# Designs tried in a protein design chat: miniprotein binders against tRNA-splicing endonuclease (endA). Part 40

Target 1, 353 residues: tRNA-splicing endonuclease (endA), of Methanosarcina mazei (q8pzi1)
Amino acid sequence: MNLLKTQLKGDRVLAGKEAVAELYKTGYFGRPKDDGLELSLVEAAYLQSRGKLDIELEGKLLGFRAFFEQASLRQQNFELKYIVYKDLKERGYYVQPSAADFRVYPRGSHPGKSAAKIFVHVLSERQPLSVKLLQESVASAENVHKQFILAVVDEESDLTFYEIKSASPKGEMPEPFPAVKADATFLEDRVIAWDAEASGALYSRGFYGKMLDPERLQLSLVESLYLFSRGVIVVRDRKGKIFSFDEFVEKASEIEGSFLRKYSAYKALRDSGHVVKTGFKFGTHFRVYRKVESIEKIPHSEYLVNVIPEDYEFRLPVMSGAVRLANSVRKRMLFAVEKGEEVEYLDIGRVKM
Short names: E, the ipSAE of ESMFold2; O, the ipSAE of OpenDDE; V2, 0.75 times the mean of E and O plus 0.25 times the DockQ between their complexes.

## First folded at step 17 (miniprotein)

Design j37 (from j34 with L48F; at its last look DockQ between E and O 0.91; V2 from the best seeds 0.00; counts 0 for: pae E 1.9 > 1.5)
Fold by OpenDDE base, look of step 17:
Structure j37 (fold): chain B 353 residues (1-353), chain A 81 residues (1-81)
Amino acid sequence: as target 1 above (353 residues)
Amino acid sequence: SPEIQEEIQKLLKEIQDLAKRAKELGDPLAARLVRFLAMIIKEFLERFLYTGDEFLLELAKQFIKRLEQRVKRLEQQAEEG
């Protein structure tokens, strides 16, 4: 097969009319433009590696190395995008470059047969990932009924793919508040409810806290504020004075620097019908249950939840670790993003491409 | 009683007004805290509507008063700064 003559111009490789028939109609490479074919740098590099293109710059023929170096100078993360593009092509996908790095067609489909169903965004494991930008990208994909896939390239050039979805978790628990009232004391770092009947009901029917003994219930700070805000407990200091909510929040925030954020997510999850328990053993803020029938028959938690601020930046190794841990225990990793008084959720799961 | 309902509606409006005033505070952290406290107090007051517990109503009034004082102090600080 004769090599197609092409020219590197800006961040594109331009090919003649013959390339439309040979590359676009058969392989769906590039975009027809004017009287020719416009290739992205990654498509051009791939085709060059396959012995399909001659690429010239200012009348000089560029070998694969020289082209790759030029492409790297012209496009941010070119090398990473090329690695991902090549991997997806070798997996048998049709891939088109886009503003979101790539549009990927389902295996066995191609442009003109069906719409692309997947957006793939490429990142190095060393690059921070803004939660805000991620949410915008996921929303944009979902609005056009596409999946959002994050392709992470590690230092060894190994690929890990993550599907990221918007989530609206719904629990199936009835009214979270048993018809009980108890006095409670805020000690140093813990709240204890003293009424045996109310404590028993909160524990066995509400799934709050942990019994210290048959009569006394220990509550976490978030559980305590939640129950106090609903008039189920009255929280007192060690001198018997009732806490105001401001005094409670101030004291709790001194103990837990992110208390309000953690509370927002706890509240949202409880109000949406979940049972919420500490995720400490899993390195997370919460483990979440959709339904619990009895204290003796607690199922495996469905979700792990980390609470993050709106301006959060993911470190990809940390995110990867959290997702891997959740998956290893057959749970989903949810990130609860605090947006003022509201909480939005991202479901991040590892996928095989 | 109609009187209690009117009082509750007044208190709910006061909470809402405090939450609105919080948006005009120059310190985002202070504003956030005020909004959170307003939300908590609202939920606490709504629990009174369910239970009829007059003790909760009295506490709600006290908590609203404390929040009002906090907002006023924050507004004064924003004007002096």
Scores: ipSAE 0.643, ipTM 0.894, lowest interface PAE 0.7, mean pLDDT 91
Fold by ESMFold2, look of step 17:
Structure j37 (fold): chain B 353 residues (1-353), chain A 81 residues (1-81)
Amino acid sequence: as target 1 above (353 residues)
Amino acid sequence: SPEIQEEIQKLLKEIQDLAKRAKELGDPLAARLVRFLAMIIKEFLERFLYTGDEFLLELAKQFIKRLEQRVKRLEQQAEEG
């Protein structure tokens, strides 16, 4: 029997000085404290399951079940954290538990060689995820040049890992407004530009809308407001009266849910040099191109984009579905977060650890 | 011309002041809409500087006046309730 004796105290497991040589020096488990070793609950459970130590509470030996139940009572989400910890260890990672969750070293590295470069947050698929808190966590990780990974544990204890990054997408299109001016009419649920020369330029050089015929261009509501806001088109109602912007926004908002929020993202993407088209066929608000050179040779778009308010809470199955769909068509999934007059982007992608 | 440039700066200042007046009312939904409209009108007016189209300047003046009417209605509602 070569099992180390340890003591459960609070939310830690304490081992004597021989554990430093047997666990810390050989595998970087725990943290040396005083002249012994302090283990997190997940480390202790993992080592116990491998027959490396015995755990006592108040003089009583705890089997794995008894310890696991005690750990669950002492640490929220303990079983989820154990599942993730065990998986990462079995993949060959060095993992440093913390009060938050995990600091993880890249493959081929360990605490004696380099600093941890990955922060992993553990969440159940059933738990909501606040966008506000997520943005704060991602920003904190990026401020110290660390990768942020969300580990999602589903109801069958399978793991899905997502890398989450802030993004600043930049396109390569020249000035978004062709040098044209046109009159347009707001019909029932879309806008028509009537002038053949302007319509052709908007379509073939700006990649706005879709030609109704060789002379007329139909525009979406976000496209219409964008062009109207820059004086490229002037929009009239069906009786010939020029819309004011408040009248346009009111009518568009009655027709299209979340119009203001969608427009904010549309404008930000166009202003940063992109071509932006509806993402309806992919179940998203937009599909986005870095560059389009001609109408005859349209490349595949780079991003799918959904727009969300800053107080949004992700439902993880919904997030997973959007990310999976984007991956299946070889695109990046961006979430455009409206924050007052600004738009901030989260790039969420599934990764293999 | 210098006279047009001076007029544009006065209009831009008026747009900014309208957004500030709406924010001070403490109705976040109404303030959000006014700020959004102010942004749009400001961009429209700035494109007049680029294009020189006097028709757009006249439209911008109409849009600003309409925004002012909206802010005045919001101020009246706040005084009554």
Scores: ipSAE 0.583, ipTM 0.884, lowest interface PAE 1.9, mean pLDDT 89
ESMFold2 (binder alone), look of step 17: mean pLDDT 81; pTM 0.742

Design j38 (from j34 with V34I; at its last look DockQ between E and O 0.91; V2 from the best seeds 0.79)
Fold by OpenDDE base, look of step 17:
Structure j38 (fold): chain B 353 residues (1-353), chain A 81 residues (1-81)
Amino acid sequence: as target 1 above (353 residues)
Amino acid sequence: SPEIQEEIQKLLKEIQDLAKRAKELGDPLAARLIRFLAMIIKEFLERLLYTGDEFLLELAKQFIKRLEQRVKRLEQQAEEG
């Protein structure tokens, strides 16, 4: 097979009219433009590695190494994008370069047969990932009925793929407030409710706290504020003075630096009908249940939840660790993003491509 | 009682007005805290519409008064700065 003569120009490789028949019509490489074919740098590198192209720059023929070096200078993350492109091609996907790095067609489909169903964004494990940019990218993909997949390249050039979705978790619990009232004391770092009947009801029907003994309920700070804000408990200091909400929030924020954010997510999850418990054993803020029938029959939690600020930047190793841990215990990892008074959720799951 | 309900509705309006005033505060952190506290007090008052608990109603009035004083101090600081 005669090698197609092409030219490197800017961030593209230009091929002649013959390339439209040989590369585009058969392999769906590049985009027809004018009287020729425009290839992306990753497509050109792939085709060169397959012995399909001669690539010239200013009249000089570039070998694979020289082209790869030139492409790396011309496109940010070219090396990583090439690794991912090659892997997806070898897996039998048709792949087209896009603004989101790649559009991927389902196996057995190609351009012209169906629309691309997947956007793939490529990152190094060393690169921070803005939660804001991630949410925008996911929303953009969902708006056009596509999946958003993050391809993470590690130091050994191994690939891990994550599907990222918007989530709106809904629980099935009835109104979370038993018709009880109890006095409670804020001690050093914990709140204790003292009424035996109210404590028992909050524990067994509301699934709040942990019984210290048959008469006393220990509550977390977020549970305490939630119940106090609903008039279910009255929180007092150790001298018997009732806390104002400002005094409570100030004291709780001294103990837990991210208390307000953590509370916003706790509230949102409880108000949406969930049972919410600490995720400490899982390295997360919360473990979340859609439905709990009884304290004796607590099901496996469906979700682990980490609460993050709107301006959060993911460290990919940390994100990967959290997702892996959730999956290992057959749970989904949700990130609750605080946006003022609202909470938005991202579902991040590992996928096999 | 109808009187308690009317009083709670008045307080709900007051807390909503405080939440609006918080948006005009120049310090984003202070504004966030005020809005957060206003939200909590709102939820407290909304629950009182169902329970009619007079003791908790008096607490709500105290909490609102404290928040109003805080907002006024923040507004004064923003005018002097």
Scores: ipSAE 0.739, ipTM 0.932, lowest interface PAE 0.6, mean pLDDT 92
Fold by ESMFold2, look of step 17:
Structure j38 (fold): chain B 353 residues (1-353), chain A 81 residues (1-81)
Amino acid sequence: as target 1 above (353 residues)
Amino acid sequence: SPEIQEEIQKLLKEIQDLAKRAKELGDPLAARLIRFLAMIIKEFLERLLYTGDEFLLELAKQFIKRLEQRVKRLEQQAEEG
């Protein structure tokens, strides 16, 4: 038996007509072009490692090492992409290299049966991930009804796959807040509502705050502004003067980093029918409930939420830690991206390929 | 009452104007804060349409006056350089 002869040219490997029958029609490797077959560098390396072809550069045969070194010089992240390509192929997927790194067919499907349904993007755990570019990539995939998966390669070349989706969380609370009116005091770094009836209603019907005792309610700063902004409470300083909103926001911002951003997400979640509580115990900004019917039967919260600016860049180990922690407690991890007056959500979860 | 509702609608227009004026400022941080505060006051006024609470209406007038004074100071600073 003879091996297919191919030529390394630029960032492609070119093969003759025989490769179409032997590689494309049997395994959907490469792209037919003219009378022959055009292979990506990762496809060529994979096929060479399996003894399916020889690769020449300027008339000289390249062994695997020489070709791999050439491919690394010609394509950024080549070795990472090769690791992911090989892994997906060995799992039984049909994989087509593309500008979005890989187009992948679902199990039980291939190019002759359906369109690719999955876009896979490859990153090293050392590389930053722009939230803005991520949102654009996810939107692009969703616009054509495809799943977006991030394949992260760690420093030991182990793979972790994340599915990333846009989200529009909707809660089922029948009332956004109870119809009460009460005075509250901003003490040194916390707010207390004093009236027993109003405090009880806010706690048991709106699920705001934490009761200090049967009569008095402690509110977080985001809870306080939300209720104050709707006239449900009025907030006074320790000398009895009513805060203006600019004074409240200034003081809250001095106490709590990123207060404006956190409030924007808090407001959006409450306005869409959720109960929102601190996520401190989970290392997140919020834990979020779709519905709470009574204080005696509090369900598991559905989401953990972190709020980030539009120009945020993920450090992948940090993102991975947050997603893993959420999964370990059976919650979904949402990243709320502040965009002007609105908030957009990314749902990031680990998946098995 | 119709009188209170008309007053609130006037105040809502003032808040919208302040938010628009904030976009013309050359300081993005200041503009963001003013638009945030305008959003808060807008919510406050919209809730007053249902309650008609005269005490809260007087507070809203005070809050809007404070915001307008801040916007005017920022506009004056931008014109002087």
Scores: ipSAE 0.749, ipTM 0.935, lowest interface PAE 0.8, mean pLDDT 90
ESMFold2 (binder alone), look of step 17: mean pLDDT 81; pTM 0.762

Design j39 (from j34 with Y50Q T51Y; at its last look DockQ between E and O 0.78; V2 from the best seeds 0.75)
Fold by ESMFold2, look of step 17:
Structure j39 (fold): chain B 353 residues (1-353), chain A 81 residues (1-81)
Amino acid sequence: as target 1 above (353 residues)
Amino acid sequence: SPEIQEEIQKLLKEIQDLAKRAKELGDPLAARLVRFLAMIIKEFLERLLQYGDEFLLELAKQFIKRLEQRVKRLEQQAEEG
């Protein structure tokens, strides 16, 4: 008959002393404050929808519609947060709203049993996502050993969850080749290494390039600069003059967009022991192998990699497409974030809650 | 030889100086390019410490000279503007 009587004030719903026993101690809703219970707008809407409380504003009883409209006016993204909150509650999670969006307990646990292990951030598919803010959020969660999950609400209110982690990929390929100074020529838009012995070894042991014929090796621009920078090849123009690095980089940049950034990621991945090949077939910058033992038996690559600047803003539909494509071919999607002279990686994958 | 090792160490110090000077440039794109090139030349020099190749050492000197000239031009442009 008499439901718990509550008051909408600001961006909170205040309940009396009885709510502590009925809602907080039994269901972990809200947080005790003064002598009563303070509920977030999302919690209050959820509880009202289940017939657990009445909400008044300045003495007037608000039905669900009236309250929901008031909550939307008082909190940005309220309806999106409500959709995610309700979904997680219905899946059996204990969910605690916080200064960020949600702290979530693992399935089968609750606040009285363990600490929350999952941070969930809520976004609309239409909102941009700053890589800088994302890296900060992921680092904050990882510093306290929590999983970071992005809950994206699309235009039809369908939910997609992404787990986002920092990554430090390491391959198992042996040390690179010695400085053999094999002659190579930068033609119009690619480099050819001419020496049969060096070309064969680079192809069969280092998995660089593609043999043009049994004696000659065709190299991509990032492969060429990597090998040139280590003295493995010496790159000449079509008149036989040795390129300086500045001339090489400037010519390569005229041919290939984002060449400096792509090379920084290529170098970081090769230096950490990987085989790195173009990812063009998958719509990414690179596909990456932890180890390749034989050209005759090439394993499946583990990662697809796109390189982005540190001030990048994701469009969520584009991020979603890249992640889904990687998953469809059973690969992890890494985003290599160029930061000065270093590269930091984000591993982004779809997860089922 | 010990003399080649000493010269490579001198060149590595020179590259570090050029990279430091590039951070003080007023043109972010030019500074980024200089630091990128310095990184590549540094890798080249570090490989030479392992092998001691005299031909590649002479190339490194040419690459460093070109980078130094670029940094000097950029510094003069920044001072005049």
Scores: ipSAE 0.771, ipTM 0.938, lowest interface PAE 0.7, mean pLDDT 89
Fold by OpenDDE base, look of step 17:
Structure j39 (fold): chain B 353 residues (1-353), chain A 81 residues (1-81)
Amino acid sequence: as target 1 above (353 residues)
Amino acid sequence: SPEIQEEIQKLLKEIQDLAKRAKELGDPLAARLVRFLAMIIKEFLERLLQYGDEFLLELAKQFIKRLEQRVKRLEQQAEEG
């Protein structure tokens, strides 16, 4: 097969009319434009590595190294995009460059046979990932009925793929407010309810707190505010004075710097019918259950939840660690994004491509 | 009692008005806290409609009064600044 003569121009490689027949119609490389074929830099590098292209710049033939260096100067993250493109091609996917880095066709499909179903965004593990930008990208993909996949390239050029979805978790628990009222005391960092009957009901039917003894229930700060806001408990200080909600929130925020955010997510999860418990053992804010029948038969939690602010930036190693840990215990990792008074959820799962 | 229900409905309107005033506060952090507290008080009042007693109603009034005072102070600070 004769090498196709092409020219590097800007951030594209231009090929002649012959390339449309040889590369586009058979391999679905590039885009037909004018009387020729326009290739992306990654497509051109891939085709050059396969001995299909001669690439010229200003009349000079570029070898693979020289082209790769030029492409790296012309496109941000070119080398990472090339690694991912090559891997996807070797896995038998048809891949087209896009604004989201790549559009990927299902195995056994190609352009013209079906629509691309996957968007792939490429990042280095060293790059921060804005939650806002991620949510926008996921929403954009979902709006066109595509999957959003993040391809992370590590220092050794190994690839890890994550599918990221919007989530609206729904629990099956009834309104978890037993018709009980208890006095509770805010001690240094914990709240204790003192009424035995109310404590027992909150624990066994509401799945709140942990019994210290048969008569006393220990509550977390978020559980305490949730129950207090529902008139189920009255929270007092150690001198017997009833807390106002502002005094409670101020004191709780001194103990837990992210208390308000953590509470917003706790409330949203409880109000959506879940049982919510601490995720400390899993390195997360919460472990979440869709349904709990009894305190003696607590199922495995389905979700781990981390609560993050709207302006959060993911460190990819930290995200990867959280997802791996959740998967190792057969759970899904949800990120609860605080947006004012509302909470939006991202489901991040590792996928095999 | 019908009287208690009417009073709770009045307080629900007051807390809604405070939540609206919070949106006009110049400090985003202060506004966030006020909105958060207004939400909690709203939930408390909504619960009182179903299971409330006079004691909890009095607490609700105190909580609203404290929030009103906070909002008023923040509004004054925004006008002086």
Scores: ipSAE 0.695, ipTM 0.916, lowest interface PAE 0.6, mean pLDDT 91
ESMFold2 (binder alone), look of step 17: mean pLDDT 78; pTM 0.709

Design j40 (from j34 with R47K; at its last look DockQ between E and O 0.89; V2 from the best seeds 0.77)
Fold by OpenDDE base, look of step 17:
Structure j40 (fold): chain B 353 residues (1-353), chain A 81 residues (1-81)
Amino acid sequence: as target 1 above (353 residues)
Amino acid sequence: SPEIQEEIQKLLKEIQDLAKRAKELGDPLAARLVRFLAMIIKEFLEKLLYTGDEFLLELAKQFIKRLEQRVKRLEQQAEEG
C-alpha cells in the first residue's frame, strides 16, 4: 500500500487531494480543506501507527516516536487524547476531533449517516475538574441533544468513562409536615424533641430523626432547622431560652463548617418531595428516597447526594470512589451544587463504552 | 384572624425588603448569611399564614428585628469602609 505523504504544520497534519478519497471518504478521517485533507495530531498518529501515513517536518521524515514527541509538544494532553482516541476507534466508533476533544458517533453510524451523539472530554486522573466548567460542558451537550462523557486516564493508562447529566430529582412524598408542634432542646451537638406524640408523628409520618426512646426524638441539625423554620418545633437552649434563627445557624455552623450548604441541599430535597437521611455509612452527606410508605418499609434509597460549592474542583479519584460506591449499592451518585440559594444537581455514572 | 393575616403580610414585605438590601452589602459572606436568614424567616411566616399561631408570630417579629439590626450594622460598616 502506498503511504500517503503528509506534512506536520502547526497542530495539524496536511495531506494531499488523494487523502480525501483514501482517508475521508472511507474512514471519515480529517476534514477536507482546500485541495487537501487536514488531520488532527491524534488522527495522524493513529493512521501512522496503522502504516497509512508518511509524516514530514521541514523535509524530514518523522518516525512514530519522533512524530509522537512533536505532537506532545504541540498539543496539551496529546498522549492522553491519543490513548482515548485509539480505544474508541478499536471499540468500533467513528470519532471526530472537536473543541470538546471528541465527537463520537453511535456504533454502526458514521458522519453523513447521523449526527454525533456523544461528546468525550479527556482528563488525567491527576487533573482537577472544575464543577462550573463541567456544568457548562454538560449544558452545552444537552442543548444539542448529545451525551457528555468524561474519559479519565489513570496512571497505568487505563480508561474509565463517566456519563455526566443534569438532574432534577423529584420526590413523591406529600407535604412533609405532620400537623404537630413540639418543644426541642439544642444540646451540645444534637437537638431532642420532648413531646411523645409529636415525636412519634415526626418519626413515623415525617420520617425525621431517630427515636432515642419511645417518647423522645433525636434530630440532626439540618432536620431541626427545617422543622423549626416550618413552625413544627421550637428550639430552646439548655437554659430554656428560645433560639433565634441567627443564633441557631451560628451555633450549627460552629459544629458543622458546611452547615449552610448542607442545609440548602437538605431543604431543596425535602421541598421537592423526598425523604432525606444521612449518608454517613456511604461516605456521603445524604441518602435520598423518592417515596417512603412507612418507617417499617423503608425502601432502598435511590440517590446518594454530596453537597459541593459552586467553585468546587473535583479530585477525580475521590469522585470515582463516590460513584463506584453508589453503583455498588445500586444507587445513583448526585452532586448537589450550591448556587446561592438554589441547588443544581449533577448525575455522575460510570458507563461502558 | 384577618388582623393576623394582615400583620403576616406586612412582615413578609419587610423580610423581602431586607433580602433586597442584602444584595447591596459589600461583604459577600455577610450578604449570603442575611439572604439565608431572610429565606428561613420567609418560610416561617408563610407557614404562619395557615396556622395563625400568635406565639410564633411574636417570635417572627423578634427574628425580623434581629435581622434588621444586622443589616443596619452591615450597611454602616460598608459606608465607613
Scores: ipSAE 0.713, ipTM 0.924, lowest interface PAE 0.6, mean pLDDT 92
Fold by ESMFold2, look of step 17:
Structure j40 (fold): chain B 353 residues (1-353), chain A 81 residues (1-81)
Amino acid sequence: as target 1 above (353 residues)
Amino acid sequence: SPEIQEEIQKLLKEIQDLAKRAKELGDPLAARLVRFLAMIIKEFLEKLLYTGDEFLLELAKQFIKRLEQRVKRLEQQAEEG
């Protein structure tokens, strides 16, 4: 038996023309060239581990360890990419390494049958994940109608896969707020609406706030600014003076960290037809409902939402925890990315490959 | 009334101008606050286009004047500095 002899050159492994028939035509490994087959480092390591080829560097035969060490020196994250490549191959996927980590074919398909439908990006759980780069990667995949999957490798080399999508959540509430007017007072750290009819309508039809008693409604700060900014309430201080918006925002920001960012997402979600309530008991900024018909029959909220700046960097254990918690209560986890005056959403969920 | 609606349109142009001037401020936090406030006041004015509420219109004028004074102070600080 003669194993295919190959040459390690740069960050590639080169094989002769016979490898096209033996590796490419049977398993779609590598890229055919005029005079042979070009393999990525992960493909070469995988094939070597299965006894399909020998790898030489400058006339010396490299065993698996020596090749693996060379590949690690020549490609960042080689070990992580190998772990993911091997796992996907063992699950039965056809996988094509590319400049953007992996192009993966759907189950039951291969390069000769369809196009790759999945882009997989590989990270260690220790590596930060830039939201800006993530949004760009997701947008690029979606522009060509591909699924974007993040493969996270933990310190014991276990894999967790996340599907990441852009989202445009739309609610089904017929009106963002009832057609009422009320005076409100900004007390120490919350706002009270005093008029019984307006308070009842805001609570029962708009699902704002919490009734203190049958006549009085307490509002959160984001709810208050939303209603104030639309002339639904007028907010006074404890001395009876009407707040200006700058005074309101200054006081609210002293009480609540990231108030401007939270408000931007609150406004966007309400404007798009949702009911938005605190997500405190889930450790998130908001829990969000697509539709609420009655205060007496509140459905399960559909989303948990955290608001982040556009220069945010995920710490993957924290992201994993948030996604896992949302899944455990059967909700979608959305990350609302503040971009100037707009908000863009990422839907991040765990998936099984 | 048509007179109230025309006045509101003029105020909307004033807010648009203040937001543009905020982009030229050297202090990014101050600029962000001005743009945020301009957005809030713009929403307030846009609601008034449909209701014509004269009390709220007078409040809007006060809010715009306060924002203009803030922008002027910030512009003066940038020039003196």
Scores: ipSAE 0.759, ipTM 0.938, lowest interface PAE 0.8, mean pLDDT 90
ESMFold2 (binder alone), look of step 17: mean pLDDT 80; pTM 0.749

